# Designs tried in a protein design chat: VHH binders against p49116. Part 163

Target 1, 238 residues: p49116
Amino acid sequence: EGPLLSDTHVTFKLTMPSPMPEYLNVHYICESASRLLFLSMHWARSIPAFQALGQDCNTSLVRACWNELFTLGLAQCAQVMSLSTILAAIVNHLQNSIQEDKLSGDRIKQVMEHIWKLQEFCNSMAKLDIDGYEYAYLKAIVLFSPDHPGLTSTSQIEKFQEKAQMELQDYVQKTYSEDTYRLARILVRLPALRLMSSNITEELFFTGLIGNVSIDSIIPYILKMETAEYNGQITGAS
Below, E stands for the ipSAE of ESMFold2; O stands for the ipSAE of OpenDDE; V2 stands for 0.75 times the mean of E and O plus 0.25 times the DockQ between their complexes.

## First folded at step 12 (VHH)

Design j15 (framework vhh_brivekimig_d4)
Fold by ESMFold2-Fast, scan of step 12:
Structure j15 (fold): chain B 238 residues (1-238), chain A 120 residues (1-120)
Amino acid sequence: as target 1 above (238 residues)
Amino acid sequence: EVQLVESGGGVVQPGGSLRLSCAASGFTFDNYAMSWVRQAPGKGPEWVSSISWSGGTTLYADSVKGRFTISRDNSKNTLYLQMNSLRPEDTALYYCTRHGYSIPFHGDYSSQGTLVTVSS
């Protein structure tokens, strides 16, 4: 019964496409987002507890929570991605679309609310100064969520989630011993992840995918990819 | 999966008419402005016409004003381009595009398109 996560699972390093274009475009945003998504799924696959659940359970679990994992990844990698710049550019485009009657007011409202929720989440995580160990365990808590509809092996998933919660508590209590309420402040941020639309996330970040393939449809293939296949798909390099 | 499928192209004589259709699926069609773009042999893409999400606003390139009419049927998720008084210079591959939330630089996205040939 070793720990759920090891030090190797705390490392989460996003490599951005280089160079950043002078003007943002859908291909740069999509490639950056795809790299983050694939990094997140590769990270999940590296967890022995996750592997122990078996392929069918792994696929169902990631299909249920990919948007939550992706959003945590956006918050963790916000500085590397220049996420605030990307979101500001999208907001500017939406404002121009209102003036030109290119998008419905209802749809613009939905997308703007999603962007504001995302910005608020990322800002709250930044203000809390969430470290790499805390992010790893928050991602594990989200990954091992037993309460998504249609999941099997829910008792085993629940045990892994509880183990993640216990290890996070132990870490925070020992590392931030003077901040009595830090864990509570961190955990109350998590419910917001489930209020964010995966469809809007796909439109904002994955519009450049060839064939207009949904994230839900590609998840089984990503989870089966070898490291070389993953890197080739995302970076265009060996 | 977002899909746009163009149809209605063909061969017509100068002065003839064609009606192009674009069948949309995988997204809420009436939330988006739509455009027709064409690419003539050996040339870059040329914007032809746009229609707002509601159909209340239509825009046309100077080369097609008074000859082409863009319209949409939101109940059928279909975009149309009525082309009248066709000229040899209208010969091109025609494709439809959706205006998205992504930053609007070059929309390189188009499906296979539909070919319009104006010749005798």
Scores: ipSAE 0.000, ipTM 0.259, lowest interface PAE 15.2, mean pLDDT 81

Design j16 (framework vhh_brivekimig_d4)
Fold by ESMFold2-Fast, scan of step 12:
Structure j16 (fold): chain B 238 residues (1-238), chain A 120 residues (1-120)
Amino acid sequence: as target 1 above (238 residues)
Amino acid sequence: EVQLVESGGGVVQPGGSLRLSCAASGFTFDNYAMSWVRQAPGKGPEWVSSISWSGGTTLYADSVKGRFTISRDNSKNTLYLQMNSLRPEDTALYYCTRHGYSIPFKSDYSSQGTLVTVSS
């Protein structure tokens, strides 16, 4: 009945760890990425349509799409994060690993290709000057993807995805009425997110987690937190 | 210097119970959420349970729900894990960790853990 997203769902404010170290390290990168991931999960949890699907479906959806949500978050927060500086530091580390023969050339090639795809995606979004409303609806479109294997309630998920698409179309047509093809240019960026490996994203951004805990294993923990405890534990969530 | 020292592990028969403790020092314990993480031989770390800074919210992995109880005593800077109805698959090194600002497990650690062995 009401809109899928409200103005509160458009707000997406990332607070970076401080102070920034003189030289970037795995722990600073991991904390920055962790804050973004947690903000992204908090954002998803705040959507009434998402909550209506129930906890088991919520967990399955986020496990399937966290990498797409995270990558959209990286693009949206690229300036705040100084993402280009972080990626440059990761590339430098990879090049040092090649020199020290610590990693296979094939693995390094895969990781470098992922970084190039990520940079291209973020550059294309910046070039399009994607606004906060557009990011919110793009995140909703990827969140409510009915086509991931193993999902239940796929008809309800599809209806929410269609609602997100309709509301994005209405927003773009109203706000950017002079740019007839803007919506098409935005939507054709989304397939690139499906080609990005969640395993490589974990390797690039989350190697600083204690004992290399997988993102897949902590998603249920994040989603099950009560609102008061959730907000109380997050430094950058407001 | 942040220190977390686990204790209370041992060898127990299936269906038995153990209580693990984690003594924290070097930081303001009641400002941090805490977790138990375990690592079985040859496996990666698995999150077991978490407790909020106040103790008001607890969370459990599906594999331990209904059998394990996490608790804390902020006056003693101590975290606990009461383990009941132990199963052979619970055999692992158990570590306590503190959460950072955004999500759990974001800091490196160098801790011995406490070994729990559940055998025949």
Scores: ipSAE 0.083, ipTM 0.471, lowest interface PAE 5.8, mean pLDDT 83

Design j17 (framework vhh_brivekimig_d4; at its last look DockQ between E and O 0.05; V2 from the best seeds 0.00; counts 0 for: pae E 10.4 > 2, placed apart)
Fold by ESMFold2-Fast, scan of step 12:
Structure j17 (fold): chain B 238 residues (1-238), chain A 120 residues (1-120)
Amino acid sequence: as target 1 above (238 residues)
Amino acid sequence: EVQLVESGGGVVQPGGSLRLSCAASGFTFDNYAMSWVRQAPGKGPEWVSSISWSGGTTLYADSVKGRFTISRDNSKNTLYLQMNSLRPEDTALYYCTRHGYSIPFKPDYSSQGTLVTVSS
């Protein structure tokens, strides 16, 4: 049938809260991260193949991969977000927590290792100069992962992942024809996404959510919303 | 200007029921998703339930699924939480929170809270 992704799925435009405050706080960081996460969920639910899997499968897939989608989004939108500034503010907050003996040395080590892995991932993607089409297909490969525990329709999910991989290969070979090994360099970056803890991502970026609600709890709400309601509430579209 | 005023808290025996209300004023109520949040003595805030601006989408914490029902009456600018089969662990200060416009689950405004005590 037709391509897995249309040109509309390549467009990924993050609108930041404006203006950026002189001193970053948890609420600004949380709003910025939430905008990116919800843009990522909007992107996913707009894919016809994703819709075809049904509500329960959609919820399970996004619960399993939201951290990978979010991290790819951080890399893609690093400039728009001033991600380096946000990470510096998070590090400053963590250093203040250490001075107040609020966090153990082991926990600080885990969180700092996560920040380091995130910075290395974003830096590697920037050095590769990953374009919008490549990001769209990498997100699709991550979204249509058939290997997460508890999934139904795994054969269909695997077919959509294979389609994403094939379309990425075709795009890279055509667009970067003189760089024979580009696809391999891009794909070898993906396993690193699964080494990053979703719990630490929540702690770093989403501490300002209502009643400390988890992202796992939010996902069914966002995906269950009727299209008109979702567009009004999430995108601000008329 | 923006106000969220709660009522309906009290003392109830285990297995009993209570209905909380949150009266909203100073904004267009049906443009905002709303949540109920609770804070048990000595603990941090815990999200309980959420409802979309139309009432078409609802969500519940696992601890309250099947026992609590969130609803809203946009004509009365009022949010409700019907609490059934109450347990001692439901004892907490309950408050309603408005979501940020276009950013779900980001707090914008919160009420002062009403105490719910479940004891024999």
Scores: ipSAE 0.642, ipTM 0.847, lowest interface PAE 1.4, mean pLDDT 89
Fold by ESMFold2, look of step 13:
Structure j17 (fold): chain B 238 residues (1-238), chain A 120 residues (1-120)
Amino acid sequence: as target 1 above (238 residues)
Amino acid sequence: EVQLVESGGGVVQPGGSLRLSCAASGFTFDNYAMSWVRQAPGKGPEWVSSISWSGGTTLYADSVKGRFTISRDNSKNTLYLQMNSLRPEDTALYYCTRHGYSIPFKPDYSSQGTLVTVSS
């Protein structure tokens, strides 16, 4: 009973390590990405509907959708993160590697296509001027996706997703009453998230741990953290 | 028991080349991404380059792009840095780092470093 999300779930403030260096720095990128990941997991865990599903279901859901949540977070925080600058620097590096024939052509193509899809997604969200309420509901829709293979409690998950869709519809109709097709335009952006590769996201943003562990393997530990420890990870305090 | 031991440093003239190596032991090397970091006298650490566990993804600082190449040989548990067209500003203590499981994915082990000096 009651709304799926409260106003506290609309707040999504990313604090970046300062200052942003002039050179590509794996430590800066990894810390920035880690803060966003922890902010996203803290956000998901704070939702009462998510808590109601139980710990095993929570882990399965987040393993299935963490990259989609992360990608929505990238789009929402793209200005704060200077994401376009980071991606341009990576593209320039990859172009130099192609020119010097230093990396596998198939892998470079996969990474470049992923970067292009990420840039296109973020640009389309910025062009639609998606607000914080809309982002919160979009994240809820991808979090409570019942169609991932291997999930249990799919009926309950589907009901939560339907509730998120209904609340988004009500919000958009109330707030953007003169824009009949805004909800449809927003929702048609979601399939692009399924095209994002978790493996390539790890390599682009989590280079420091590529090959050590995957994000999938640490999700249970992240979901169990105390709130104070989350806040330390989100702000980089230790 | 994690050990990272680097070698290959020395004195070279501007425009010269050096190849650094970092021998790893005490862990499963091919599960870990690795980086090179340098520290000039009186300055803080500066990231130089990173490489994924398989070697398929590499990243470079702008200051070294096109001159330095990071690589790894997982069969020998060894990380490399080929440094070409060296400049006096490349003078620093160079060390390798392992990136661990800890959040927010920070380096968890570092070598002691090998000195690279670029001078006439």
Scores: ipSAE 0.005, ipTM 0.196, lowest interface PAE 10.4, mean pLDDT 80
Fold by OpenDDE, look of step 13:
Structure j17 (fold): chain B 238 residues (1-238), chain A 120 residues (1-120)
Amino acid sequence: as target 1 above (238 residues)
Amino acid sequence: EVQLVESGGGVVQPGGSLRLSCAASGFTFDNYAMSWVRQAPGKGPEWVSSISWSGGTTLYADSVKGRFTISRDNSKNTLYLQMNSLRPEDTALYYCTRHGYSIPFKPDYSSQGTLVTVSS
């Protein structure tokens, strides 16, 4: 069997909505987040190993790890997204709008802490100067996580995860041979992803979803969406 | 100016069918995902169905799945909703809405709506 990832999986280009509003509104934030989410899921879909697991397993796997993938995507695309500005805007909206929704003080605190954790994680990744290959392998490692409940083909998923880890190790050894502990520094960041609530992430970034639609509910549709169709929507909106 | 004008609403008996149309103007229609949203008397807005810019992807609320079909003709700048096996609970003002770049996003523009009444 060939490598888990190829050079084609390293490319991760996010196109932001245009034009950028003077003040970041909920729609812009949600659109930006949705594009990232779609990009992340379509990235996963482009991996042959992912396809080999079958539609049901694929859907379950993405449902289990979408928050982690999304967060890694935020970190990777932080500059293009102006993530700090987006987060600041979210905080401002929360201060002005959440009060109107009569959220409890405890809930506000939880949300604010989540924003802080997101910012810190992204900052930490930036400080490490993680490159495109490393992000691709990290995403693969979190994608092929066998320890989520309800998954089928866990043995196969585990094998794919191991393969991702090995390829990452080989890459880091080859590319950063002078930095003996780089792999460890990178991998030790992954646990932070598990501390982040998918529900809060959804609330922060995806409040612009129509109706009562949840990320879980739309994942199967996103995975079935043609990439060309998605790209067409992005290019045609201007 | 962006305009969405609906037609096809009316009174129908339970089990009957209606076809709604939404004529779009003032923007590039095939660049936008579109949706139908409805609001019953005394209730909040309810999402019904969405369709991608190309028509290649369609989404439905569970309440209408298997009964309603969303479609579009980009050459005519028109959105459609075929409603079959109508029920009294389908009675509502139906809105045509324009999305941003993707289907799941909140609409940025809505029509005035067309009334659908299902009654015996």
Scores: ipSAE 0.017, ipTM 0.321, lowest interface PAE 7.2, mean pLDDT 87
ESMFold2 (binder alone), look of step 13: mean pLDDT 82; pTM 0.813

Design j18 (framework vhh_brivekimig_d4)
Fold by ESMFold2-Fast, scan of step 12:
Structure j18 (fold): chain B 238 residues (1-238), chain A 120 residues (1-120)
Amino acid sequence: as target 1 above (238 residues)
Amino acid sequence: EVQLVESGGGVVQPGGSLRLSCAASGFTFDNYAMSWVRQAPGKGPEWVSSISWSGGTTLYADSVKGRFTISRDNSKNTLYLQMNSLRPEDTALYYCTRHGYSIPFKYDYSSQGTLVTVSS
């Protein structure tokens, strides 16, 4: 059996919308987030182990974990996205909404707590100096989670998750051989991803979507795209 | 420079059919996914349908599945929406929109839309 991930799966390059507006707006934030979501789903689709599970399982897995994959992507691409600037703009908008009584205080508190959790997660990952290989395997561990409600046979998913964990361990042991506790410090960060609400992520980053379209609706669409159409969407078919 | 011109709207009886067209100019049409969005009187915009850049992938709102068909002709830079079994609830101003990266997305380059009224 070959490795779970290849060098192509370590490469994760986000291309931001250009030019960046003078003042951040919902359209720019939504387009940036959508590009990251699309890149994350393209990454998942390209894994042979993921393809082997079949379309129904693929859809169920990504629907269950897209918020975790997206959040890992935000952390990995935080500098490229100027994520701190985006979050500051969102906070400023929320403070103005409080002043105008447009949102309830309880809802604002929930959203601000989510932003704090996101900032803390991204700062923790940056402090640990997580590399591209480590991010790829963390995403694989999250993707191949056998414990989500509603999944059918989970034995194969569990085996792929174990394979991801073993390959990450081998990489860290060889690359960071003098840091005995690095793997433990990295893995202990993952449970925090499940405490972040996918509904609040949608509200913060995807409010620019037309109508009442949910990420759940977008996921099956992206996963069912023909390969040529998928590549055309990513490159803009320039 | 980007122009989207909708046409084909009108007044139709419940159960009737209409075909909407959107003529695109000022950009490379076959590089972009396209969507139809509608706005009923007194309501916000509602996404109706999307089509990928090549036309190979389509997506529909649950309210129109089985009744509406989205299509495109890249040689003519034209987007279509075939609307069958029309209901009073389908009464709205219909807009075509261009999407640069992912579908559905908020790109609205149309200025007028086309009015569809379903009434007895």
Scores: ipSAE 0.012, ipTM 0.432, lowest interface PAE 8.5, mean pLDDT 83

Design j19 (framework vhh_brivekimig_d4)
Fold by ESMFold2-Fast, scan of step 12:
Structure j19 (fold): chain B 238 residues (1-238), chain A 120 residues (1-120)
Amino acid sequence: as target 1 above (238 residues)
Amino acid sequence: EVQLVESGGGVVQPGGSLRLSCAASGFTFDNYAMSWVRQAPGKGPEWVSSISWSGGTTLYADSVKGRFTISRDNSKNTLYLQMNSLRPEDTALYYCTRHGRSIPFKGDYSSQGTLVTVSS
């Protein structure tokens, strides 16, 4: 029994690399993004309901939704990361790439569309003033998605998603009692997360760390990390 | 202009150790994430380990975790792979790889490789 998430699961604190460079560069961006990804994976693995599904299911679930979790993390940590500054630097780089004819016009269009979708999503979340409890439950709803192809234990996953939805509803109704439409406004933001390409997210945020290796191929490793190894990754210790 | 020169490969018995080095020149080493990739005979490339530009983030393939340690010395422009408890299945040509530095590009440069043979 008990709630799906405890107060410890609401805490989501990103520690940025230090010192910040004079000019944003790909390696600072990638290390910041990697810390956010590791924080997101550690958050997921700390949930008792998630642990109860077993390692194979955990791996499949996170492989299916890491981009959605990461994007929610970007929105939640946008101020800490100075995400608008990072995206502006990427846009400026893309514009220079057009001028120098270093990248195909079709690829630039795809990447720009992805950046615009990401900016729109983060702006929507900011306008709604989503709080820490709401982010935690939105991440749980995304994590416990029973509709990804190839999943086993889909009935159990669906039960955990429904529990997340119920607890979010209870929280919003009690905390924002005067705003009868708040829950609906929050939930309709979630479908946009599935429209964003995980391949483009990899190119924007992770190329400097893992090169030609996909994020989904390293997820099993991250989920198996001991706490000391995880802490080393997020604090910059070797 | 860009050069990556490996050393440290050789023949070792199972359970032995080797330390690979990759000396970089022709670019600003501490601006790039680096990886070790290996290719066994008749197989495609297999990622082994990656390290961020500062050395603050390291990742390992499950098959080498706990046995291999990736590190770098930015003052010497050198990447290292310490390999302990070597197994016959670790036999491969090992490459150091410089990751692309420009988002959204994926542009890697790889070295010639150094041969590691684990045999009894």
Scores: ipSAE 0.000, ipTM 0.287, lowest interface PAE 11.3, mean pLDDT 82

Design j2 (framework vhh_brivekimig_d4)
Fold by ESMFold2-Fast, scan of step 12:
Structure j2 (fold): chain B 238 residues (1-238), chain A 120 residues (1-120)
Amino acid sequence: as target 1 above (238 residues)
Amino acid sequence: EVQLVESGGGVVQPGGSLRLSCAASGFTFDNYAMSWVRQAPGKGPEWVSSISWSGGDTLYADSVKGRFTISRDNSKNTLYLQMNSLRPEDTALYYCTRHGYSIPFKGDYSSQGTLVTVSS
C-alpha cells in the first residue's frame, strides 16, 4: 500500500540556538540536543505507518529506540551542530579530570568509550556520504525494530521494518547503481547504535533540562504534541 | 524585551485553591508553548505543567495530575494555573517560562515568580 516514506519524510532541518557562545556551556548543548530530539520524535510521528500502530505501541517503540534515532540525527546534523567541537570540549574536560583524579576511572572510561564510538559512527557516516533519503530509511529501520523487549504488534512492526529495508534497497540501487556494495556498507553501521548507552547520552546532552525529568518520562508527551506547535517553535520570533 | 509577570500567589490552608496568572509581553505569545515551574525552599526547579501554543494540548507532572489545570488566553497574552486540593508539598516559588524550540519542559525565559505557601 504505497511507500512507507514520502519526500516530506526526507526533510530534516535542525535550527540551532543563536548565538553560539564562545565557550560551550550545558545550556547551549542541552538546547541544541533538545531541538534535535524533538525534531526526531516529530519526524517519527509524521509517518502514517507509525501512527497506525497506535499510541501505546508508538510510545514503546520510541522509548526503546530514541537513542538510536538521536545518534543518527547527530550524525546527519553534525555540521549544523558543530558536533566535533562539542565532543572535543567534553574529551578535553575528561582528560583533565583523569589527570586531577576527580572522577572514578570506571566512569571516565565509560564516558570516553561512548564519545569515541559516537565520533567513529559520525565519521563513518560522513565518509560514506549518506544522503537525506538514506538517513530517512535508516531512521525508519531503527524505529520499526520488532526485537525490543515488551513490544506488542511485533509482526506488524517487522513488516514495516522490512518495507523500510526494501525501499532503501530500491533507492540505493537506483541512485548508486554502480556501487553494488553500498547498501551493505551502510547497514553494517547500524549495530554500533545499540552499543551506545542512552544513560550516557542523557548525561552528556541533557544535563541542562529543567526539573527532575528524564527523556523516558517525556517521550509520551512529545509524541502527543500538535505538529503546529513544532512549526510555531521552529519559526518563532524572539 | 521578553517579560513574564506572575501573580496570584498567597497563603492557603491544605485543601485550598489558588489561581496563578502570568502576563506575557515582548514576544508573540501565541507562537510559543508555555510552562509552569516551581522551586521549593532548598530544592532545585521542578517542572509542573505545560501547554501548547494553541492550548490544544496540556501536560502535567505526576505530582499535580488531577489537581492542577493549566490554561491560556492568547487574546490577553496570559497563562493560568488553577491549583486545587493544595498540599504542604506544593509550597514553592512558582514561575512561568516561555519554551525554547524543542522539549516542552525546557524554558528559555523565566520571571521572578509568585510565592505559594500551603501551611498547617
Scores: ipSAE 0.005, ipTM 0.362, lowest interface PAE 9.8, mean pLDDT 83

Design j20 (framework vhh_brivekimig_d4)
Fold by ESMFold2-Fast, scan of step 12:
Parts: structure tokens; sequence; C-alpha cells
Structure j20 (fold): chain B 238 residues (1-238), chain A 120 residues (1-120)
């Protein structure tokens, strides 16, 4: 019927915790990451096509792709988050862990490779000057991925992914008409998202989560949150 | 200002039950998800359970699933934790928080908590 995404779905505004601490700490990094994750899930929830799939399918899709959505969100909000400063603080912490023999060399190597891949991805997106519409459609393409194991309604999901791809193509061709290869340059960035481990993302950005809570365990809760609760989580407002 | 007052803790034998209460004021209680967090002696904080603003959605840590029940009464601005089949490992200071998943700030939970001791 209508377009997959409306102008309201293009708007993606991250509200950072305030005041900013003089020195970055685990609390600030985790709270910033949590706000981005909640904003990303709220964005997904607001899409009529997503709502039409039903609660069980919605939960399965987000559990499968939250890391890809989160990474796209990091790239999109890199300036607002001062992501380079956050990553530098994480690297400094890892270097201290090496010096203190707290982590195995193999684990540190995996984490450092993940940080490198994340930095490369964000730098590539910045160099391409990806706009808000392009980010919205890239997020939709990864959200409506029919190829994750265990999914039901895969034909309907594939249809929504195809719609997202076609609308992105139409947008890029109209808006960047002189750049014949722009769409191809954008799309070849997406496979890199699947090379990023969700376990390592949790370790880097969500280390400050209380106790033994995993992102997979809180996804159904976040998706079922009322709007007021959601706004409280993403702004810290009372 | 946000104020949370926990009560209902005490000493109980293994297999016993306790019901914790959290009286909330200074904010619109029925607009917020609420959580219980505990801190065992000499350990860091551990998330226990969360409940949505309406009470329609609940989430539990694996260590308490099937034994604890979180609930709320929005008409009384009160959060509850019904604890059954208590184990020595449940011994901790229990705090209620306004946040379901984020790190609780000192301003978002009671500094005192309520002490639960499970001993034979």
Amino acid sequence: as target 1 above (238 residues)
Amino acid sequence: EVQLVESGGGVVQPGGSLRLSCAASGFTFDNYAMSWVRQAPGKGPEWVSSISWSGGTTLYADSVKGRFTISRDNSKNTLYLQMNSLRPEDTALYYCTRHGFSIPFKGDYSSQGTLVTVSS
C-alpha cells in the first residue's frame, strides 16, 4: 500500500546521559549504549510492517539482528556519542588488562579485532556520508532479514526486506543521481555487520548491566514496554 | 525527588518465604518499569526481577525463576517481591529501582535497602 517507512521513521535522535562525566566510566558507556539499544528497538516497534508480523516474530527478528541494528546506530550516532572517545577509553582499559594478565591473549585479540572492524565500519559510513534516509532503509534491510535460523513467516519478512531494498534504490537514484555507484558502495558495507560478534558487543558496551542479564533476555521486555516506560529508559527522565 | 523505601526483609530458614515491599514517591509510579536488585555480602549488585509499568510483563533472573514473583499495585504506588523456597544464596540487601535494565544510580534507589538473611 504505502511506503515501508514514513518520515517519522527517518528521525533517529539519541539523547545522551547528562551531565557528561569528566572521565569516561563503565556507567556512562553502558547507559549511553542502553539508550541507543532502546532507541533502536523503539524505532523497529514503530514500523507498521514490523507490527503486522506479530509479537513472537518481532521478538525472534530483533533477537537475531539487534547487534546489526546497534552497530548501524553506533555509526549513525557516532558524532552525538563521541564514539571515537568511547572506543579509545575501551582500548585503554583493554591495554591495562593485558598488562595485568587479566585476559587471555586470544580473547584480547578477538576483542581488538572487533574494535578494529567496528572502527572500519563507522569510518566507511562516515566517508560515504550516509544520510538519515539511507540509515533508516539499511536498518530496515537488516531488521527484515528472512535468513536467520528458526524464523517463521519468512516469505512475509522477505517481502518487507525487498520493499526496503527497492525504496532505498529509488531514494539513492533520485537523490544522488550523478553518483551511479553509490548504492553499490553502500550495500557492500552490510556483510561486515554479520562478522561482528554480539557476545563481544555485549562485553564492550554492556559490561555495566546489572548482574547476569543478557541482551537476548531483555529484548522481549523492551519490545513490550509502554511508550512512557520507553521514554524513561532512553532519556533517564522521571 | 524520587524516593523509594524498601521493607519486608528479615531472617528466615531455607525453604521459607518473605514478601518485600517498595513504597515509591516523587514520580508518576505507573509510568515506569521497576526492578529488584540485590547485593550479597562482599559481592557486586545482581539484578533479580523487573516488571513493566502496567504489570503485564515480568522478567526474572535464572537464579530466582520459578521461586520469586514480582508484582505491583499502581493504586498504592507499591512494588512487591514474593520470595518462596528461599536458599542461603538469596542472602543479600535487596533494593528496588526505577530502572528495568540500566545501571541504577544512587538517586534511583534506596541507599538502605532491606536485608534478607537465609540461614539454617
Scores: ipSAE 0.005, ipTM 0.326, lowest interface PAE 10.7, mean pLDDT 82

Design j21 (framework vhh_brivekimig_d4)
Fold by ESMFold2-Fast, scan of step 12:
Structure j21 (fold): chain B 238 residues (1-238), chain A 120 residues (1-120)
Amino acid sequence: as target 1 above (238 residues)
Amino acid sequence: EVQLVESGGGVVQPGGSLRLSCAASGFTFDNYAMSWVRQAPGKGPEWVSSISWSGGTTLYADSVKGRFTISRDNSKNTLYLQMNSLRPEDTALYYCTRHSYSIPFKGDYSSQGTLVTVSS
């Protein structure tokens, strides 16, 4: 059996589009977000336990949790992305849309609340100084969630989640032996991920996709790609 | 340097067929996924179909599924779209595009296009 995750699963290196434009635009934000999404899907596919569940179960899991994985990725890669600058650009765009009556007041409120929740989450993770191993296990706990509707193999998914929890516990206890409550502080952050709407994340970060394409529609395609071509997409020059 | 040249468009009657081609140059064709995107007069761009670098994985928009077939010949650096049972709603400029990470992305397709008109 062996461990659920290896050192290769701890490595999570996002390469940003280059050059960065003088003024952030929808194209740059969407391309940056797409790179993070592809990296996240590739990360999930590299886990042998994930592959063992089979393609239908894999697709259902990722469709259910892509927003949680993406948000964890945003927090982990906040520095390399200059996430605060991206969020400021999104806010500026929204303020202009309010002035032009392009969006309803209720929708603006939902979107601003989502941005606030995202900032709060990223700040809490930064304050806790979450490391690469902890991020990898948190992503695994989220990925192997047995409680999404319509899933098959829920007993096996639950066992993989429990294995992720055990390995995270072992890591934290060995690495942060003097901080008795660190694991609890980390785990209590996870429920906030489910309060963030995948539809609003898509609207904020993926507006650059062609209008008839949704994240839900591209997930099966990404997951069905052969490993070699998947690697080419995330490591190739743009 | 990257060049994508679409061809094969024309005027066809409803129920007819056309085969579009996209000739690629200036990059390693078999390292990239490819897509067809169309834009009807007065409408925004609509993604039609995608194919992986090897040709092993294909994906279609619901509007064309069962009628269109995407394929590629890596030895000729050429992408194809076989369009069957054409409808007036299929009338559009058809573009090919390559993918780095975004699939499919606004503005990540060629500027040329090939016109398909489904009319009597």
Scores: ipSAE 0.409, ipTM 0.695, lowest interface PAE 3.0, mean pLDDT 86

